# VH-VL binders against Myosin phosphatase Rho-interacting protein (MPRIP): the designs that were tried, part 8

Target 1, 108 residues: Myosin phosphatase Rho-interacting protein (MPRIP), of Homo sapiens (Human) (q6wcq1r43to150)
Amino acid sequence: KPIYGGWLLLAPDGTDFDNPVHRSRKWQRRFFILYEHGLLRYALDEMPTTLPQGTINMNQCTDVVDGEGRTGQKFSLCILTPEKEHFIRAETKEIVSGWLEMLMVYPR

## First folded at step 16 (VH-VL; from q1 with heavy chain T58I)

Design w4
Fold by ESMFold2, fold request of step 17:
Structure w4 (fold): chain C 108 residues (1-108), chain A 120 residues (1-120), chain B 107 residues (1-107)
Amino acid sequence: as target 1 above (108 residues)
Amino acid sequence: EVQLVESGGGLVQPGRSLRLSCAASGFTFSSYAMHWVRQAPGKGLEWVSTISYSGKEIYYADSVKGRFTISRDNAKKSLYLQMNSLRAEDTALYYCAKDYPYDEGYFDSWGQGTTVTVSS
Amino acid sequence: EIVLTQSPATLSLSPGERATLSCRASQSVWKYLAWYQQKPGQAPRLLIYDASNRATGIPARFSGSGSGTDFTLTISSLEPEDFAVYYCQQYDYWPLTFGQGTRLEIK
């Protein structure tokens, strides 16, 4: 069952923030849904039936950290998994703080 | 039916200002990023500016930064472009364009455009 | 800034022929490329997004392919209404940029 949801901006796959050119990449507006079994999915709109653009297995998450140092963007988070890093950001501090509370329970 | 109607274009001397408007209907305006794209006579398309659905993310082409200001009024379903310090190079047909599905950066609906001519 | 270079500048063909239009990006834009058609005196019309997806209402004779830096728009059998200018546009990086256009004209 869904337990949290909202619009966030997601850095496109393959973004390397150590490459200055990539800092100009357009972040993707996606609707994120967190399910109680630890699946974090994102899609082009808020309808749960929309084909997801991707997923993050929060059960494999090793850390959720502030993203501003890496991304240069306010209100950003880095979700660390063994396979890759995922970067998200929100429009306000309140939105990103709500997501941090929900996501921080997964890292060991 | 999606409709975008631009207005506010005209003939103006260099250094003067104009304010363009785009009236939107037929879709939930407040959910979409909106764009201005221009086309000089006989030339290709040039992106000018983008504003996110909330108005909190704004981007400009380098050629217009510091002179043009994009804004929106979601209650009035209207997009605006304030153009200050106009130059001959700003002469173009200015289009209002709607993003799809919400904020991807490509444009599924365009208005007819409003003509801006900057000459002495 | 990503420069998109379209080839050829002008393509002269007859109705019923196959058209292939190229767009080359100065660096990878992954799949984030759209194609537009513009007829004289009209606003552009979206044809293709994400390199290969047809926009709503676009006839099946239009198809897009490619990824990274090299993209192609194909019109399988030209209709009289297809003679127009075609633009590619990338949306992977700010600023958003268009190619300079390919004019598809009747032979």
Scores: ipSAE 0.763, ipTM 0.926, lowest interface PAE 0.8, mean pLDDT 94
Fold by ESMFold2, fold request of step 17:
Structure w4 (fold): chain C 108 residues (1-108), chain A 120 residues (1-120), chain B 107 residues (1-107)
Amino acid sequence: as target 1 above (108 residues)
Amino acid sequence: EVQLVESGGGLVQPGRSLRLSCAASGFTFSSYAMHWVRQAPGKGLEWVSTISYSGKEIYYADSVKGRFTISRDNAKKSLYLQMNSLRAEDTALYYCAKDYPYDEGYFDSWGQGTTVTVSS
Amino acid sequence: EIVLTQSPATLSLSPGERATLSCRASQSVWKYLAWYQQKPGQAPRLLIYDASNRATGIPARFSGSGSGTDFTLTISSLEPEDFAVYYCQQYDYWPLTFGQGTRLEIK
């Protein structure tokens, strides 16, 4: 059951913000849907039938932290999982704050 | 049917300015990133600038930074390129291009272009 | 900036033959590579996106392959209308960049 959704910008897979070349990678506009049981999916559009580009298992999330220090981008978050770090950002503080509130229930 | 119609090109002397317009129809203009791409006579394609759907994310080629300004008016379904301090190397056919599906960075629809010639 | 190098610069073939066009990136662009066709006096036409997906309305004889740095556009059996200039374009990095083009001409 979907419980939250919206457009965000996602750093491409494999982006290393300590590598200067990677800092110019194009962030990907994706529609994110958070499902009640902790599946966070993202796709090219808002239609539920669109094949997702990827998923994040929030039940394995260890922390959700401010991303600005790592990414250099305002309104960004880092979603930490054992496998990898995921970086997302929004256009406004209000949007990113709403996402932080929804995602913070999963760590620890 | 998607339509993109560029206008505002012309012959100008170096150091002068022009403003290009692109009128869009046949799609929800306010949902898409929009781009300017140019092609010098007999040459290949060169990306010039991109503006996001909201206008809040803007990018330029190094060759035009500080001289060109991209903008959009979503209510008028129009894209603009203000070109200041024009140089001979800016001579080209300027295309307006539409992103797909919204902001991926490749272009599924193009206008026919408007010609800018910069010469003394 | 990502440099895309297309090979060959000119490819001379006859209708019915198979065309193979190459695009090499100076760094990995993952799958974020598109191909365009441009005929004289016309705007470019999108053929392939994400390295291998055909754009809407593009005939099945066009196919794309590759990932990372090496990409190929294949036209399985050339039609007269396929003689044109072909460009690759990457969208993994700013600035967006195009290859210099391959001219596919009738022998």
Scores: ipSAE 0.740, ipTM 0.917, lowest interface PAE 0.8, mean pLDDT 93
Fold by OpenDDE, fold request of step 17:
Structure w4 (fold): chain C 108 residues (1-108), chain A 120 residues (1-120), chain B 107 residues (1-107)
Amino acid sequence: as target 1 above (108 residues)
Amino acid sequence: EVQLVESGGGLVQPGRSLRLSCAASGFTFSSYAMHWVRQAPGKGLEWVSTISYSGKEIYYADSVKGRFTISRDNAKKSLYLQMNSLRAEDTALYYCAKDYPYDEGYFDSWGQGTTVTVSS
Amino acid sequence: EIVLTQSPATLSLSPGERATLSCRASQSVWKYLAWYQQKPGQAPRLLIYDASNRATGIPARFSGSGSGTDFTLTISSLEPEDFAVYYCQQYDYWPLTFGQGTRLEIK
């Protein structure tokens, strides 16, 4: 079952923030749902009928860190997985703090 | 049916100001990013500005930065463009455009536009 | 900014013919490219998004292809109402940018 959710901005797949050119890539507004079993799903909207565009397995997450240093964007987080880094950000500090609290329990 | 109706265009001298409005209907206005796109007479399309659904994310073309201000009133389902320090090159038909599907940066609905003419 | 270059500037064809329009980006925009049609005296109309997805209500004769830097809009068999100006637009990077347009005119 879902345990947490809300709108966030997601850095597009393939974004490399070490490449200055990619820092101007448009972040994508997506609806994120964290499930009890550790999957973090995102889709175009919150509708149950909307197909997910991606899933982050938080059970494989090695770290969740502040993303501002990497992305230059406030209220951003970096979710580290063995496969790749995922960058998300919120519109406010309060929102991102909530997500950090929910996600930081997964890194081993 | 989605409706976008622009207003506020007119003839002004360089250095003057205009405020454009866009009245939206037929969709949940507060859920979508909104955009201004302009087209000079006989020319192509030029993106001007974008404002996210909440108004917290705002972007401008370099050509209008520092002079134009985009804003929205979700309660009134209205989009605005305050244009200050107008220049001759700002002369164009200004379109209000709705994002699709929410905040992706392309436009599925357009108004008919309002004409801004800047001339001495 | 991302510069989109459309070619040809003008394309003269007859109804029933196949039209192929090109849009080239100065750098990769992945799949984040849209195509618009603008008829004389009208606002633009969205044709294609995400490089290859037809917008709602768009006839099957319109198709988009490509990724990265090279994109193509194809009209398999031109109808009289298809003669217009076509624009590509990228939405991978800020600022959003349009191509300069291709004018599809009747021969």
Scores: ipSAE 0.915, ipTM 0.965, lowest interface PAE 0.4, mean pLDDT 97
Fold by OpenDDE, fold request of step 17:
Structure w4 (fold): chain C 108 residues (1-108), chain A 120 residues (1-120), chain B 107 residues (1-107)
Amino acid sequence: as target 1 above (108 residues)
Amino acid sequence: EVQLVESGGGLVQPGRSLRLSCAASGFTFSSYAMHWVRQAPGKGLEWVSTISYSGKEIYYADSVKGRFTISRDNAKKSLYLQMNSLRAEDTALYYCAKDYPYDEGYFDSWGQGTTVTVSS
Amino acid sequence: EIVLTQSPATLSLSPGERATLSCRASQSVWKYLAWYQQKPGQAPRLLIYDASNRATGIPARFSGSGSGTDFTLTISSLEPEDFAVYYCQQYDYWPLTFGQGTRLEIK
């Protein structure tokens, strides 16, 4: 069951924010859905028939931190998983705050 | 059918201003990022500016930054480009372009363009 | 910015021949590359996106390949209507950038 969702910007795969060049990579607008079982999926749009482009297992998340220091982008978050870091950001402070609230409960 | 119709082009002297408009139809305008791309006479394509669906994300080419302002009116299904402090090198055919599929940064639909000529 | 260099500048071929157009990026743009076709007096037409996906309505003779820095647009068998200017465009980095174009002309 989806419990939260909305549009966010996602740093594309392979982005290394320690590389200054990657700071100019275009973030990708994706529709994110958080499910009650801890799956965070994203797709090109909000349509149920749209296949997701990726998923983040929030049950494996070790931390959710502010991403501005790493990315240089306001309203960004870094979702840390054992596999990799995921960087998302919102268009407004209010939106990212909502996501932070929903995601921060998962880190173990 | 997707339609994009640019207008507002013309002949102006350097330093002057011009405002381009793009009237969109045939799609849910408010769902798509929109772009301006220009082409100088006999030259290639040059990206000018991008505005996200909501207008919250805006990007400019360095060549126009500080001089051009992209905006949109989703209610009117219109895209605008306010061009100030025009230069000779701004002379080009200006295309309004629709993003595909929503905000990826490439363009599946283009208008016919409107010509801007900056000359003394 | 990402500089896209297309080659050759001009390609002269005959109908029925295979055309191979190159687009090289100054640095990796992963798969975020599009190809456009532009005929005189017309707006560009999207041919390929994500390096290898044909846009809607694009004939099968058009194909895109490559990733990272080297990309290729191939027209397997040229039709008369294929003679035009072709541009590559990256959308991995801001600013968005185009190649300088390859003019495909009839021999």
Scores: ipSAE 0.922, ipTM 0.967, lowest interface PAE 0.4, mean pLDDT 97
Fold by ESMFold2, fold request of step 17:
Structure w4 (fold): chain C 108 residues (1-108), chain A 120 residues (1-120), chain B 107 residues (1-107)
Amino acid sequence: as target 1 above (108 residues)
Amino acid sequence: EVQLVESGGGLVQPGRSLRLSCAASGFTFSSYAMHWVRQAPGKGLEWVSTISYSGKEIYYADSVKGRFTISRDNAKKSLYLQMNSLRAEDTALYYCAKDYPYDEGYFDSWGQGTTVTVSS
Amino acid sequence: EIVLTQSPATLSLSPGERATLSCRASQSVWKYLAWYQQKPGQAPRLLIYDASNRATGIPARFSGSGSGTDFTLTISSLEPEDFAVYYCQQYDYWPLTFGQGTRLEIK
């Protein structure tokens, strides 16, 4: 049961924003789908049958915070889980604000 | 069948301008990032510029930044490269290239190229 | 900027032999590496993406391996049409960059 979806840019896995070289890494365009049970899945296109590139378990999410200070990118968010940090960004303030509203319901 | 047809190349003097065009067909142009890649005579490949599907994300090689402008018209299924302040080292065959599956940064389809020669 | 260094610059082999082409990145590009083939007078042709995945229509004799900084393109048994120039290309960092090429020529 998908409840939200859209194209976002995802920082590649292993990106360390304290390393200046990593700040020029190509962010990956992925289609994100948020499912009602808390699975946030992303893939190369919007088709639900496309094999996902990865998932984020929002039920384990500890916080969703503004990402600009950490990433240097406008319209970015940090999704914090015990396993790792995920960084996403949007093309506009409106898009990122909509995602923040949907994702903020999961942190404790 | 994907087709990319470049045009607008020619012989020009240093300091002058040219505008390259790439006509696309056989795919949904507005869904794909598009690229310009050049190859100097007898040399290897050099990435020049990328434009995202929406036109809002644009990147240039340092060698052309400030002189070249990439643009697209999704309604006309066309990609453009405005080349100003041309230099001898810009002499090359210029390819239009299509991203796959949408915006990964590698190129699954290429045009035949259009030749730009910058010489006194 | 990521520098990709291909070796050898020229590889002279006969049909039926195995070709091994190397691409080394100046820093890790994870799996975000592609290989292209270019024959004289033609545009490049995508062979491999994400280090090891064959592009559509590419014969099984082509395979890619590696991750991080060291990558290899292998052609298991050379056919006459395989003698060409081969380029690697990374897409993990801006700017996108190509290696200088390896010319695979008939001995």
Scores: ipSAE 0.742, ipTM 0.920, lowest interface PAE 0.9, mean pLDDT 94

Design w4
Fold by OpenDDE, look of step 16:
Structure w4 (fold): chain C 108 residues (1-108), chain A 120 residues (1-120), chain B 107 residues (1-107)
Amino acid sequence: as target 1 above (108 residues)
Amino acid sequence: EVQLVESGGGLVQPGRSLRLSCAASGFTFSSYAMHWVRQAPGKGLEWVSTISYSGKEIYYADSVKGRFTISRDNAKKSLYLQMNSLRAEDTALYYCAKDYPYDEGYFDSWGQGTTVTVSS
Amino acid sequence: EIVLTQSPATLSLSPGERATLSCRASQSVWKYLAWYQQKPGQAPRLLIYDASNRATGIPARFSGSGSGTDFTLTISSLEPEDFAVYYCQQYDYWPLTFGQGTRLEIK
């Protein structure tokens, strides 16, 4: 069951924010859905028939932190998983605050 | 059918201003990023500006930063380009272009363009 | 900015021949590369996106390949209507950038 969702911007895979060149990479608009079982899915749009492009298992998340220091982008978050870091950002502070509230309960 | 119709082009002297408009139809305008791309006479394509579906994300080419302003009116299905402090090198055919599939940064639909000529 | 260099500048071929157009990026753009066709007096038309996906309505004789910095547009057997200018365009980085174009002309 989906419990939260909305449009966010996602940093492309392979983005290394320690490389200043990558700071100009275009973030990708994706529709994110958080499910009650802890999976965070994103897809090209909000349609149920659209295949997801990726999934973040929030149950394995070790931390959710502000991403501005790392990315240089306002209203960004970094989701830390054992596999990799995921960088997302919102259009406004209010939207990212809502996502932070929903995601911060998962880190162990 | 997707239609994009540009208007507002003309002949102006350097330092003057023009406002371009693009009327969109045949698709859900408010769902797509929109772009301006220009082509100088006999030259290649040059990206000018992008505005996201919501208008919250805006990007400009360095060549037009501080002089051009992109905007949109989703209710009117219209895209605009306010061009100030025009220069000779701004002379071009200006295309309105629709993003595909939403705001990926490439263009599946184009208008026929409106010509801007900057000359003393 | 990402500089896209297309080669050759001009390609002269006959109908029925195979055309190979190159686009090289100054740095990796992964697969975020599109190809366009432009005929005289017309707006550009999207041919390929994501380096290798044909846009809707594009004939099978058009194909795109490559990733990173080197990309290729191939026309397996040229038709008379294929003679035009072709542009590559990257959308991995801001600003969006185009190649300078390759003119495919009839020999």
Scores: ipSAE 0.901, ipTM 0.961, lowest interface PAE 0.5, mean pLDDT 96

